# VHH binders against MYG1 protein YER156C: the designs that were tried, part 14

Target 1, 338 residues: MYG1 protein YER156C, of Saccharomyces cerevisiae (p40093)
Amino acid sequence: MNSVKRVKLNSKMSKQICTHSGSFHADESLAVYMLRLLPEFKDAKLVRSRNPKDWEASDILVDVGAQYDGVKFFDHHQRGFFETFNEKYKTKLSSAGLIFKHYGRDIIKTILNNKVSSSDLDLLYDKVYKQFVEALDANDNGISKYTIPKDSNLEPNFRDNAISIPGIISGMNPNWNEDTSDESFDRCFARASEFIGGVFVTLVRGYGQSWLPAKALVAQAIDERMDVDKSGKIIVLPQFCPWKEHLYELEREKNIEKQIEFVLFTDSSGAWRVSTVPINSTSFQFRRGLPEPLRGLRDEELSTKSGVPGCIFIHAAGFIGGAKSKEAVYELAKMSLA
Below, E stands for the ipSAE of ESMFold2; O stands for the ipSAE of OpenDDE; V2 stands for 0.75 times the mean of E and O plus 0.25 times the DockQ between their complexes.

## First folded at step 4 (VHH)

Design m1 (framework vhh_7d4b_2)
Fold by ESMFold2-Fast, scan of step 4:
Structure m1 (fold): chain B 338 residues (1-338), chain A 123 residues (1-123)
Amino acid sequence: as target 1 above (338 residues)
Amino acid sequence: QVQLVESGGGVVQPGRSLRLSCAASGFTFSDYAMGWYRQAPGKQRELVASISSGGSTTNYADSVKGRFTISRDNSKNTMYLQMNSLKPEDTAVYYCAAGDYYHRGSEYEYDYWGQGTQVTVSS
């Protein structure tokens, strides 16, 4: 009795989260998980209810209540709701996007154990929304990834809905011929929330601990570019890292957009690579290719025809090549320049 | 604000028919299960009929089964209740409701409600 009373007293001191009952979707499954990462909601009771009495008793409502006030109510189902993440985005927010917009920096900071600067938080905040949360917002609001022209006849080569995050979460609801009690829906919701939350946390950790530190390496490589080649079009990384997004951002910040054409780095075997720079983040086209006559060649044949000893390969598409030494990949890059 | 607007109520004699309509706006109608509830004077609000988001599954109160038919037109954002062989005990205010699951049989399971339309069956 005393144990139950003590547990009840401790529970009374914690926050209460409310979301709707019944069938659940990816947006509120993630939103509830994100809130529970925060210190103030870590031990929060979750109530899944459409009863106004439960709403009144709750500290925060997600995807229920037909209101958005940025304080207690975080629902997107009401008429006249057109909120976006910021001016760069046209995608209408779901409950996940609403919670991420208001708490996203604190959520990221918590996942990274407070080991991130304010400027890096801003970068991660935008990246996490753009790469993950925006797609969930779009799916929940019925927004298509592509705007198909009225006269076009574009068809997908395959179906992938069952392996998308929204599709997986949808499939985690009780089936019509299973236990469809409130307890069953709540158990399934808890499993779905943990699943999407795990994916989200893994992604955020990867961005904060691995992707973000690459920015400093790319910045240094850009600063040293004139020491690599007088053109300033070739940079050298001390090791492989995720450089592409940082390169585009740093070029913009330094007012040298589109100037870097080749990136030299080592692969896992210790051999060197020369990579072209794509014209933008979504393109398979590059600013400048490796020499056309050398494309598709390998080893001794490539070394002989190029005049560069120690070559390993140049891809048939001309976007990347490899050699045994830094000097060799530099010569391949240099001969590609106008 | 999400809106559900009922129409088609009125006064009819026993044995006659009436068709109620519920026009929905402010949400993606085709994603929501829909239901009709009624409340008679001195009685609790009760579920009359419900229909799944795609229209393939319906459920009816025993008192109306075989007399009432629920349907929906997702292209028009409208739900209907066809009421045949009306009886004096069908006299009530009829409410349109929207929610994402209809099998739970509680008014608290519906996210949105209309203002109601009066149906009176009197001679």
Scores: ipSAE 0.000, ipTM 0.148, lowest interface PAE 20.1, mean pLDDT 85

Design m2 (framework vhh_8h63_2; at its last fold request DockQ between E and O 0.01; V2 from the best seeds 0.00; counts 0 for: pae E 14.0 > 2, placed apart)
Fold by OpenDDE, fold request of step 32:
Structure m2 (fold): chain B 338 residues (1-338), chain A 122 residues (1-122)
Amino acid sequence: as target 1 above (338 residues)
Amino acid sequence: ELQLVESGGGLVQAGGSLTVSCAASGFTFSDYYMGWSRQAPGKERELVAGITSGGSTYYADTVKGRFTISRDNAKNTLYLQMNSLKPEDTAMYYCAKGDWYHRGSEYTFDYWGQGTQVTVSG
């Protein structure tokens, strides 16, 4: 009696994602895209509907259904909804934020082909939210970028909605005088989802493949700083990289806040740069500037006046300079410390 | 469930007046700008009038001075008072719900009613 092992062809029934019909926005566009990045939803059918029957038939709802449970329902329009990303954030979540909150780590892993450590993943998870998703949530919920006093007469000098991702996606909806059928909206939604998804993936890759690797370079430079200069105030990077944010964070981690004053690195031309360090990430003021008498000077004049051969320039504002050699920029930095 | 139900359409003589109404449900009516569009046989749908949540109004040039759009938020009802009607005003009139995100002076709609027929006899 040959037990025909019925290979249960687990016909992996494709999942169904549901969002609302009609006009679409950036948050659900991204939410749908993010879900589809995941293996579980890669082949998911999308239904855009306000019909509860369709909701019942779906595996996951985004931006529709007036419920949030972190499993099937991911809406934020219901009364009494006040969810945020975590205790560090005050911005109410939209559908994008809700999906990212629950699936963001897996999404990032997927985008980066699982080439990320757990610690780095957490860092990226927070970074991606802070730099991208929060703004979408804010926009969707009508939250202003600024807290402006009620008595303030501050008015915007220009409008930027049309150049924003939400504004662009809004413009991707069918016009009122065009085909406004459900099918038309669905086609446009698909395009919008791909658009914002592309932006999102690019951003995540940038952080994972460019920004994050720079952290290691900065960390190493900090560790070697005493070999560069006994003061510990000068670090050398092997090449240009986004060092500023990492520097501040690493200084905090190492309890050496505000100690580093100059960053030396090679630019793309092979010349060397001496950069000041801003007081903070949003300030144009530096911790220590290049020598005031040398600011704005170039080439031979700068070299002669400074006594440092091979100088190229010092910016008039004193926040950056350049020279032909590492030794030269080091001397400029050292002069500035004196 | 979001619903827009138009009423008040009918046959009217040229020079006459008619008011059409739209009963809205399933959304916070007061938060949205609303509008009336119309479509005549063989013609494209056109925006007739719009009204913001704050009460600002827009009118097509063809109806300006003759039509008045208004809203009663307490009743979740949109109105279009049509005066000095012309045969050219004959059309199916549709109530429209605005999108949550309106860009300045641009009216975008995301939901429409089934319409009410207005016929003006010359």
Scores: ipSAE 0.016, ipTM 0.362, lowest interface PAE 7.9, mean pLDDT 90
Fold by ESMFold2-Fast, scan of step 4:
Structure m2 (fold): chain B 338 residues (1-338), chain A 122 residues (1-122)
Amino acid sequence: as target 1 above (338 residues)
Amino acid sequence: ELQLVESGGGLVQAGGSLTVSCAASGFTFSDYYMGWSRQAPGKERELVAGITSGGSTYYADTVKGRFTISRDNAKNTLYLQMNSLKPEDTAMYYCAKGDWYHRGSEYTFDYWGQGTQVTVSG
């Protein structure tokens, strides 16, 4: 009886997280923060150590131990490590990516207070990795965003090393002439982990509470497109929202890829905008531009030349324009289709 | 249609070897953590071995050094090579597909096969 009771007490003890001691980086700083968001690790003791006895005593090891088993060890420094987020990604995972891969959906669900459907959780899981975690994985593994030919004369106009999240976290380590005790490194790590964690949580909340609800608005605008214009190529949003990513996904879902060419919405002043649709999410090219003769024109000159009263502008590149009324931006879109 | 079909179980002598296989279909096999769990009569189910999408492996202390888990992503097949078998290894062996929350527990597997019986005589 007393033995069974003692075993039950041991199973109720707080979890222990282990990561390496000394100089720290963005990947394990975020990974530890992400774990501690979860109910099972909320009150976990953090040990920063390279001692095997501390590894044995720990429930989970991050960025230390030279092993990855998907159970207890989450390190990417060993030879023969080829893990990616999934088949769609080529970027090798860091410790942040490993923890996010295994715990990411629960992490997101916890940040959003369980107010997210399973399908929306899948969308957020991919979006958070693609927009934030993948860049940290790449930075930690020395992977460049671009492959530049070695004989090219491309030179950066400025340096941004200190203005990146990994650069900021690196700068939070004790300097060589400061207190470099284990206790000092641990205090600095705690501050760095809270900083990157705060950025991460803010981003996830923005996606879950603001980006994600825009999907329903875009879906409704697509469903109502034939009431806007007989071509079905123009949609109207009831207000400005982040529509681009949702539009591409909803077009695929509804089998209307590449059909919508203009999006009409109001800005914060109550004036209207007409936006083109880029060819894809990373392109500066658009499916159909605003009329070339009207590009770069403003106000009375634009209104006179277009024949549309109340025009404000059409950007020189032809990707966006504005006017005082919905009717005016609709006419600008419609004449672009002719 | 998601399916996991185990095969290769049977009766073996102590000290012998056996390979069990799991044929997977109806999902992108290469993307998922896969595992082998076992359950002996009157005992709790335990995770014996696991393998990540990239081929990193986990083994329970009871089988480490004797069992080898592997995957063939081209054939959508999971394997467990069992060497130096002991009577204590007698159990029903279950192939399992990890869910998106896989954390090294059978509670994070979202699909299981019907199992294949392995009996080790002493």
Scores: ipSAE 0.405, ipTM 0.775, lowest interface PAE 3.5, mean pLDDT 89
Fold by ESMFold2, look of step 5:
Structure m2 (fold): chain B 338 residues (1-338), chain A 122 residues (1-122)
Amino acid sequence: as target 1 above (338 residues)
Amino acid sequence: ELQLVESGGGLVQAGGSLTVSCAASGFTFSDYYMGWSRQAPGKERELVAGITSGGSTYYADTVKGRFTISRDNAKNTLYLQMNSLKPEDTAMYYCAKGDWYHRGSEYTFDYWGQGTQVTVSG
């Protein structure tokens, strides 16, 4: 017994994803890619169509169909659509955001080969939405990055569309003077979906395999800080890692907010670095800078003026310095504490 | 195994000179500051001279201008050249390795050799 709304019972079991035909955007390009990361849809056929019969034949629809039910329909263009990622966000979801909201944990887990704890998965789910998917939702819904005062005559210093992900995807559509058949659009869509999917996967792996594991290194360095210097203001990492966001969070957890002022670590060559700590994640100001008379100096001049042998440099803005030894970078940090 | 082995001590006449050496092993010598201390009978141990990995030196006032500390990082060896020796310089001289995790701006030493005796006749 045949059903118009389902494949025949005697047909192959592959799933079908549908999105709209014609010009495509970053939103559905990512949404389709994300769905294909899921075991259920990994071998799914893609149909790009504005024909309701194709919608009925599909198992899931993104960015088409004028409905959102959280099961089959994941469109966001209809009247009365106000969904956001959660109560902390005002950005309305696009189809990419809808798919990520419903499947993002499973998608991340798949990308990381199931090598992620439940608590880590929650962190990554929030991190990836905030750092990547929210901006795509905003772009697709025409939301400006800034609220601009009425009657403002603001001018950008430069244009950046061609180097943004949405701009790059837009440029992957067939040009008006090329083959603009449905077949051409579908072929170009496949390329666009692979492109944005690769960017997305790389970002997720970076957070899951690099950023997240660094938390343990920072926690240990904080716990050992009194052995480094009695002030407790200097920590030593066993190697460079992405430490900044973790430092702020761990300080809050340990009730030592704003106490750490310098971070010492080695680079890949074995040389040592002394980094300041920004006052917050968006500031160019630091809790304590390296000594102002030494900023911008290098090598022998720096070593002589500081009285610290083996210096390599102190940045002109005073946010980081380098030296050949751990003792040297420690002395540079210690001078700054006076 | 971390080792500091002093040598070169002995008897010397007042006004004379002597060089003591310290052979270091079991750690990356070039990364650490090093020092010499001494202890005469009935006296407290006294830091005599220190030298950073880069060659910056410190001297106690009692030996300044008479003693020279040096290091050869290629040979993992610390030296103390002692000139114009006085009977008051008679002591056991100890090689010392700095503690990289020192607390604050003062340098501390966390390992000491067995010492070499310097006796200045007077």
Scores: ipSAE 0.000, ipTM 0.073, lowest interface PAE 27.1, mean pLDDT 85
ESMFold2 (binder alone), look of step 5: mean pLDDT 83; pTM 0.836
OpenDDE, look of step 5: ipSAE 0.000; ipTM 0.263
ESMFold2, look of step 17: ipSAE 0.000; ipTM 0.194
ESMFold2 (binder alone), look of step 17: mean pLDDT 83; pTM 0.833
OpenDDE, look of step 17: ipSAE 0.014; ipTM 0.310
ESMFold2, fold request of step 32: ipSAE 0.000, 0.000, 0.000; ipTM 0.217, 0.091, 0.174
ESMFold2 (binder alone), fold request of step 32: mean pLDDT 83, 83, 83; pTM 0.832, 0.837, 0.836
OpenDDE, fold request of step 32: ipSAE 0.000, 0.016; ipTM 0.269, 0.328

Design m3 (framework vhh_gefurulimab)
Fold by ESMFold2-Fast, scan of step 4:
Structure m3 (fold): chain B 338 residues (1-338), chain A 122 residues (1-122)
Amino acid sequence: as target 1 above (338 residues)
Amino acid sequence: EVQLVESGGGLVKPGGSLRLSCAASGFTFSDYAMAWFRQAPGKEREFVSAISSGGSTTYADSVKGRFTISRDNAKNSLYLQMNSLRAEDTAVYYCAAGEYFHKGYEDEYDYWGQGTLVTVSS
């Protein structure tokens, strides 16, 4: 999926990673951590230096050296650098994005103990970049999330820089009036790298071990949809799982885009839910809502007005409802269809 | 793309005043620490002054009491008011941006302008 081949390293037993000295940022803090997850770099020595002699002695350089060759040098600070993750992305890569582009599949495999197929690995590779690494790339390159008109009086209700990942990492540098020796910066860098690395690993594990397995459940539910309802617009999941993103992708793969309108599943209490399908992955609008006269009603009042025994609720916005049985949530979905 | 563009440099006589400006674009200016560095002919680059995102300032001993750093977050601009200029202030002045506020450490700043020449001569 990317246009640059991963570098195969020589048989040297001990590797050396180099990044720049002084103030550190989220990108190279993560890049160094990601490299050290790999078998070939797990025992690597880290040198933080802007001295060319240290660069010559190193096996890989991140965020320093003003070069990118996809082999030894992984820096994005040079003029004319326009590398993106792939043709679908416009965000210029930082050192984190460069390392993830080249090593990301192996990094993910290592985090998941090699328990992932090649096709699932490609899916996770894109998802991890899209959900996490791209934002770090953008932040490091000064790319804004939104284009705000100059004459706009859009004021945020609060500031959140101190609780963003880049802001937290920035705050982990020594303060100007503390010990600002190279040794102090190196100790702070190590702590910052472990922090952002922990966040990254937790996210990757969540995607690989929880989000990804939901795809198979959604695929089976889609394949069985005609047995649920002759319209093919209602699917049943055996339990709650993160279904939305998988549904949109599977609909595209199967050429049934926009066809599924309701998803039935059990909640944590063992009761059943009927969920609408949003128009797209980020929308609060849905393809088809639950019946307007039933919205906001609960328990006996809902059961009486709907004619469906065992109802629990229908949200006031009509996007979700619940009942004691699968038959009951099916009837609520069915009566919502045109 | 992050850009820092300095202006206001020129020729002034000893004892004169000059105001440098730095126009920033491509990042959230108000969240960054800003600094001025200079490089005199035949000498190493040296720290002049820095201002934090919160407005805290620091100055090199050689310019303290003569130079004033300030910022205008609404205009994405950094300024250096230089008073009582001396021949030894002759240098190319560079604007720099960093996520953290550091005195005297040029390697702590990731974004740099192209520089503006200040000549103090009679």
Scores: ipSAE 0.000, ipTM 0.143, lowest interface PAE 22.3, mean pLDDT 85

Design m4 (framework vhh_7nfr_2)
Fold by ESMFold2-Fast, scan of step 4:
Structure m4 (fold): chain B 338 residues (1-338), chain A 123 residues (1-123)
Amino acid sequence: as target 1 above (338 residues)
Amino acid sequence: QVQLQESGGGLVQPGGSLRLSCAASGFTFSDYYMSWVRQAPGEGREWVSSISSSGSYTYYADSVKGRFTIARDNVKNTLYLLMDSLKSDDTAVYYCAKEYYGRHGDEYYFDYWGQGTQVTVSS
């Protein structure tokens, strides 16, 4: 292996970031914030300008300059630009996507205080793009989440523009009857960049500090499954954690796809839950349901009908249930396998 | 995982030419800026040249500008440095380096390096 720490050559004492002036959007607001998280741009001067002389004086340009070279120019507005995050994606990159594609691993590593392995960093890099940055790229490029037939009579049930991130950022521009000087736009941009940056950092920390550590818990639960039940179809987690995405991936890695059918875990009150496993990450359908005669029952009625003391509930759809003890939820899972 | 393997160095007379190659593996080569960095005996590292992920943009140190050409083959995952009009001052170990953020000119950051290939220009 040829891994080395960063080597700094031909040091420059000050850095300059440039983006366009005037009305701003979510993509460059995030892009500038993401750059400033990096040590080399932490104290960078921001210039908002469409003047080529200001572009030439800058070290990095985002969402301006009509060029993309992966080094100094990070703009997506030029004709013939079709860059995607990678071969698995069809969404054209915005300036936020371009900056994230090139600096995303280091941005994530910085947010997590370098407490992440290379393989976990790759997993977070993909997850952050898929869950957050791709939607910003799509919005900026006019790409809809759904392909709606042109002759359809589909109408939205409500309006959500004021609570979407792009809509919130748009609303942070100076209003027509307010101070519309360059200085006012720059102040509003700084506020918008901090807002979207805060959302981004919170999400990345959640993934790195909470979602990612769940993988180890799920892996151990899978390894111990034969000690739970000889079928190997029931796993036990020490507490609730985001297990679903990790379960599907670990099953693939261990060549046991579709074998785990029930997950047992404690909730915050100390009571136990038994959860079914959905057939895939977006489905409400599950591999094996809890017993049909018990669905919708609660407390004493459920305990009596099931023969299992200490039951609390089984949802009408049969996808989850609860009881006061680990033994009780284990019995509910076990009888589902019979 | 990530590996960078240089080749093509050797002994050459002043005014001669050499072609260095770097075979990359363990990462998506076409997504990263790549650079050549050299280190002469008893001296610090000196950046020589960088090439963008697409190959469309190239950058050179003033000392080699007009004499060296950097190129890449994203199908073969290979980086090249074509060195013409070699001078005794070009004597150094040449390293292939993966850039971590793609910035160059006044400051360079690298997260992976090859083992290097020796270039000696003499008599």
Scores: ipSAE 0.000, ipTM 0.109, lowest interface PAE 20.8, mean pLDDT 84

## First folded at step 5 (VHH; framework vhh_8h63_2)

Design m2a (from m2 with D31S; at its last look DockQ between E and O 0.01; V2 from the best seeds 0.00; counts 0 for: pae O 15.4 > 2, placed apart)
Fold by OpenDDE, look of step 5:
Structure m2a (fold): chain B 338 residues (1-338), chain A 122 residues (1-122)
Amino acid sequence: as target 1 above (338 residues)
Amino acid sequence: ELQLVESGGGLVQAGGSLTVSCAASGFTFSSYYMGWSRQAPGKERELVAGITSGGSTYYADTVKGRFTISRDNAKNTLYLQMNSLKPEDTAMYYCAKGDWYHRGSEYTFDYWGQGTQVTVSG
């Protein structure tokens, strides 16, 4: 009598996410997508409803329910809501920010297949918020990117809302003269959520798989800088990578701020580049420029005038140049240091 | 910081009139449709009136003909003139900011003020 052990298929009841019905926005679209990235909510049912009964029946609410508790309720419309990402940020959170605040580390881990250290995860957590989620929060809460003086007559030359992510998502709603049934909205919402989610995932992957790995390259280049030039003002990267932000941070960490003036690397064509270092991350001004008499020159003329064979160009503004060899760009950098 | 601050609430006798105001800041007031919602004890919040950036108005059936919503974009202020008040109008009245991409037939709000209490005595 073979006791067929009835494997109680613990039918792990799929979780239920609830958001509001009707017109949708970028914040809850992303919030829902982010949640569904997590193992806990991967197979979650989505209910779009303004009915409290549906709220009660749901495991987590985003952008609906007029409560925030960090467990089940993740709404920001209620009176007395002033939550921000942390003390460094003044932007009130939307549903996207709320979900990211609580689950963002896990979301990032999931997107990066757990190939991230704890320290790097914190870095990415802040970076992703600052570069992406905060803007969505701001948009949803009607916060302007700029503080414009009251007496300012500044007017925009054009409108860019339609090309923004929130604008695009808004446009994905059913039109008034189309099917405006709940089912129609739900279909459109699904599409919108997938769209913004795709953008988000791409961004996170970029930071995790491209931006972050560059830090190590820059660090190594800095460590080897004295072997490149005794001045310590020139570093060589093995290839192009996003080096600027890392350079500034690493200089601070190593107490060598503002010492590095030129970065050499190969571009995608195999040519070598000599890049200046901006004074800060938002400035077009550089610490030290390439020689002014050589700016704007190309090829043979540049090579002849500089005395450096194999030059390709120096930008007219003097912030970057190129040559056929490492030696050539090194010489150009050295000339600039003199 | 986005703020909506309501004022003008109070106690009024049935048949009386009252005007509530909402001072808006922290966003481009003139670009958004605005509205008034109210919530009575034990009842759900309901839309009372809405006004688009262009001045088109909507009223709930319960207040139509009695209430008037208006806006002064220069002052970033929203108004609700309430006439012929009834005890049933007793509620907390909330100023509400609409979203940027509202549809003409539907008012969706994304921010509310703290509210001002209106009490109508029978």
Scores: ipSAE 0.000, ipTM 0.242, lowest interface PAE 15.4, mean pLDDT 90
Fold by ESMFold2, look of step 5:
Structure m2a (fold): chain B 338 residues (1-338), chain A 122 residues (1-122)
Amino acid sequence: as target 1 above (338 residues)
Amino acid sequence: ELQLVESGGGLVQAGGSLTVSCAASGFTFSSYYMGWSRQAPGKERELVAGITSGGSTYYADTVKGRFTISRDNAKNTLYLQMNSLKPEDTAMYYCAKGDWYHRGSEYTFDYWGQGTQVTVSG
């Protein structure tokens, strides 16, 4: 029989994960943590070794073994390795990226307690790679964040390695003048893996439990915009949420690109904000600004000059303002349209 | 072209031993977990042994201690050494290739050979 036929072989034995011994980095620290989120590897033994016998004995290897087969070997150091997350990316994967590519959906489902739809899972899978895992892949492979113009004399204003995740993990290795035994490296690795794992889990939960649900709120606000103002240029969110990325995508889906100019919402104190909409998600330029004569004004002076009671502020650059009531922020947006 | 070709089956008396082998081609043998299944007449196919690319083994309770799975990655060959054979071991034995990646605690197989008959008398 040459036909595909699936037969399940259940195993009760614990699994073994292997990575290299010695100095460790963010890449394998995260990869090991991610594997241990999976039911198969939840209680897996970790062996940190450069001995091929330990590799042979292991069920899965990350960042060691000089092979990539998508089953057992997840290394990226070998010649001829050019794997990326998918066709949309140029960043070469590290071992963290390889594990996320193959197991990322299952990892996200586990973190979210299986409370995620298939379509939402696809969105989160792409989002988490783009926002977190890609940067670790790039760092481990020595890929620059920017293409620096040749012959530029750029110098940094300050050093930030010690506050970056890769720099923090590097600093968790034993110092040269401390115990540098294999046992010491293994203890320090465990601490590093827990640290980066906690950062990763927090980020995944934020996207799954906060960022993703916000799409429905933005969609509803767009659908109701004519009830807010007949121009259709002002939307009201029932509460603050991460709206920007969703707004741009929903505008494209609804064939109203670049139409929305102001977003009104409450902050955590119950006060109201009026936000402009940037031209795109990375721009400091906005589609329409708050009134130039009012920028930088506050409180009574702003309320008096605008003729709108209850104003709190308009930012000096004109991209956001605040007031005590919904009606006040609406009036600030409305006068900006005129 | 992916191929799994079993050989070494035959008639063996109860208590005897037999080695079946599987010649693999058309894929990177050393990178995949492999297994042996069997199917007796009128019964469902059962997975009797598995081996990871790194050499970790798994056995069904019915063959534990009697069967040994092994692989020779240099020769692209999978083996099943069957000792202390019983009439209940009579079956068609199939070589199986694992799929692209692990799924939880289960090993899944996506390609099978033609099989080799093992018959245990007496």
Scores: ipSAE 0.000, ipTM 0.211, lowest interface PAE 14.6, mean pLDDT 85
ESMFold2 (binder alone), look of step 5: mean pLDDT 83; pTM 0.831

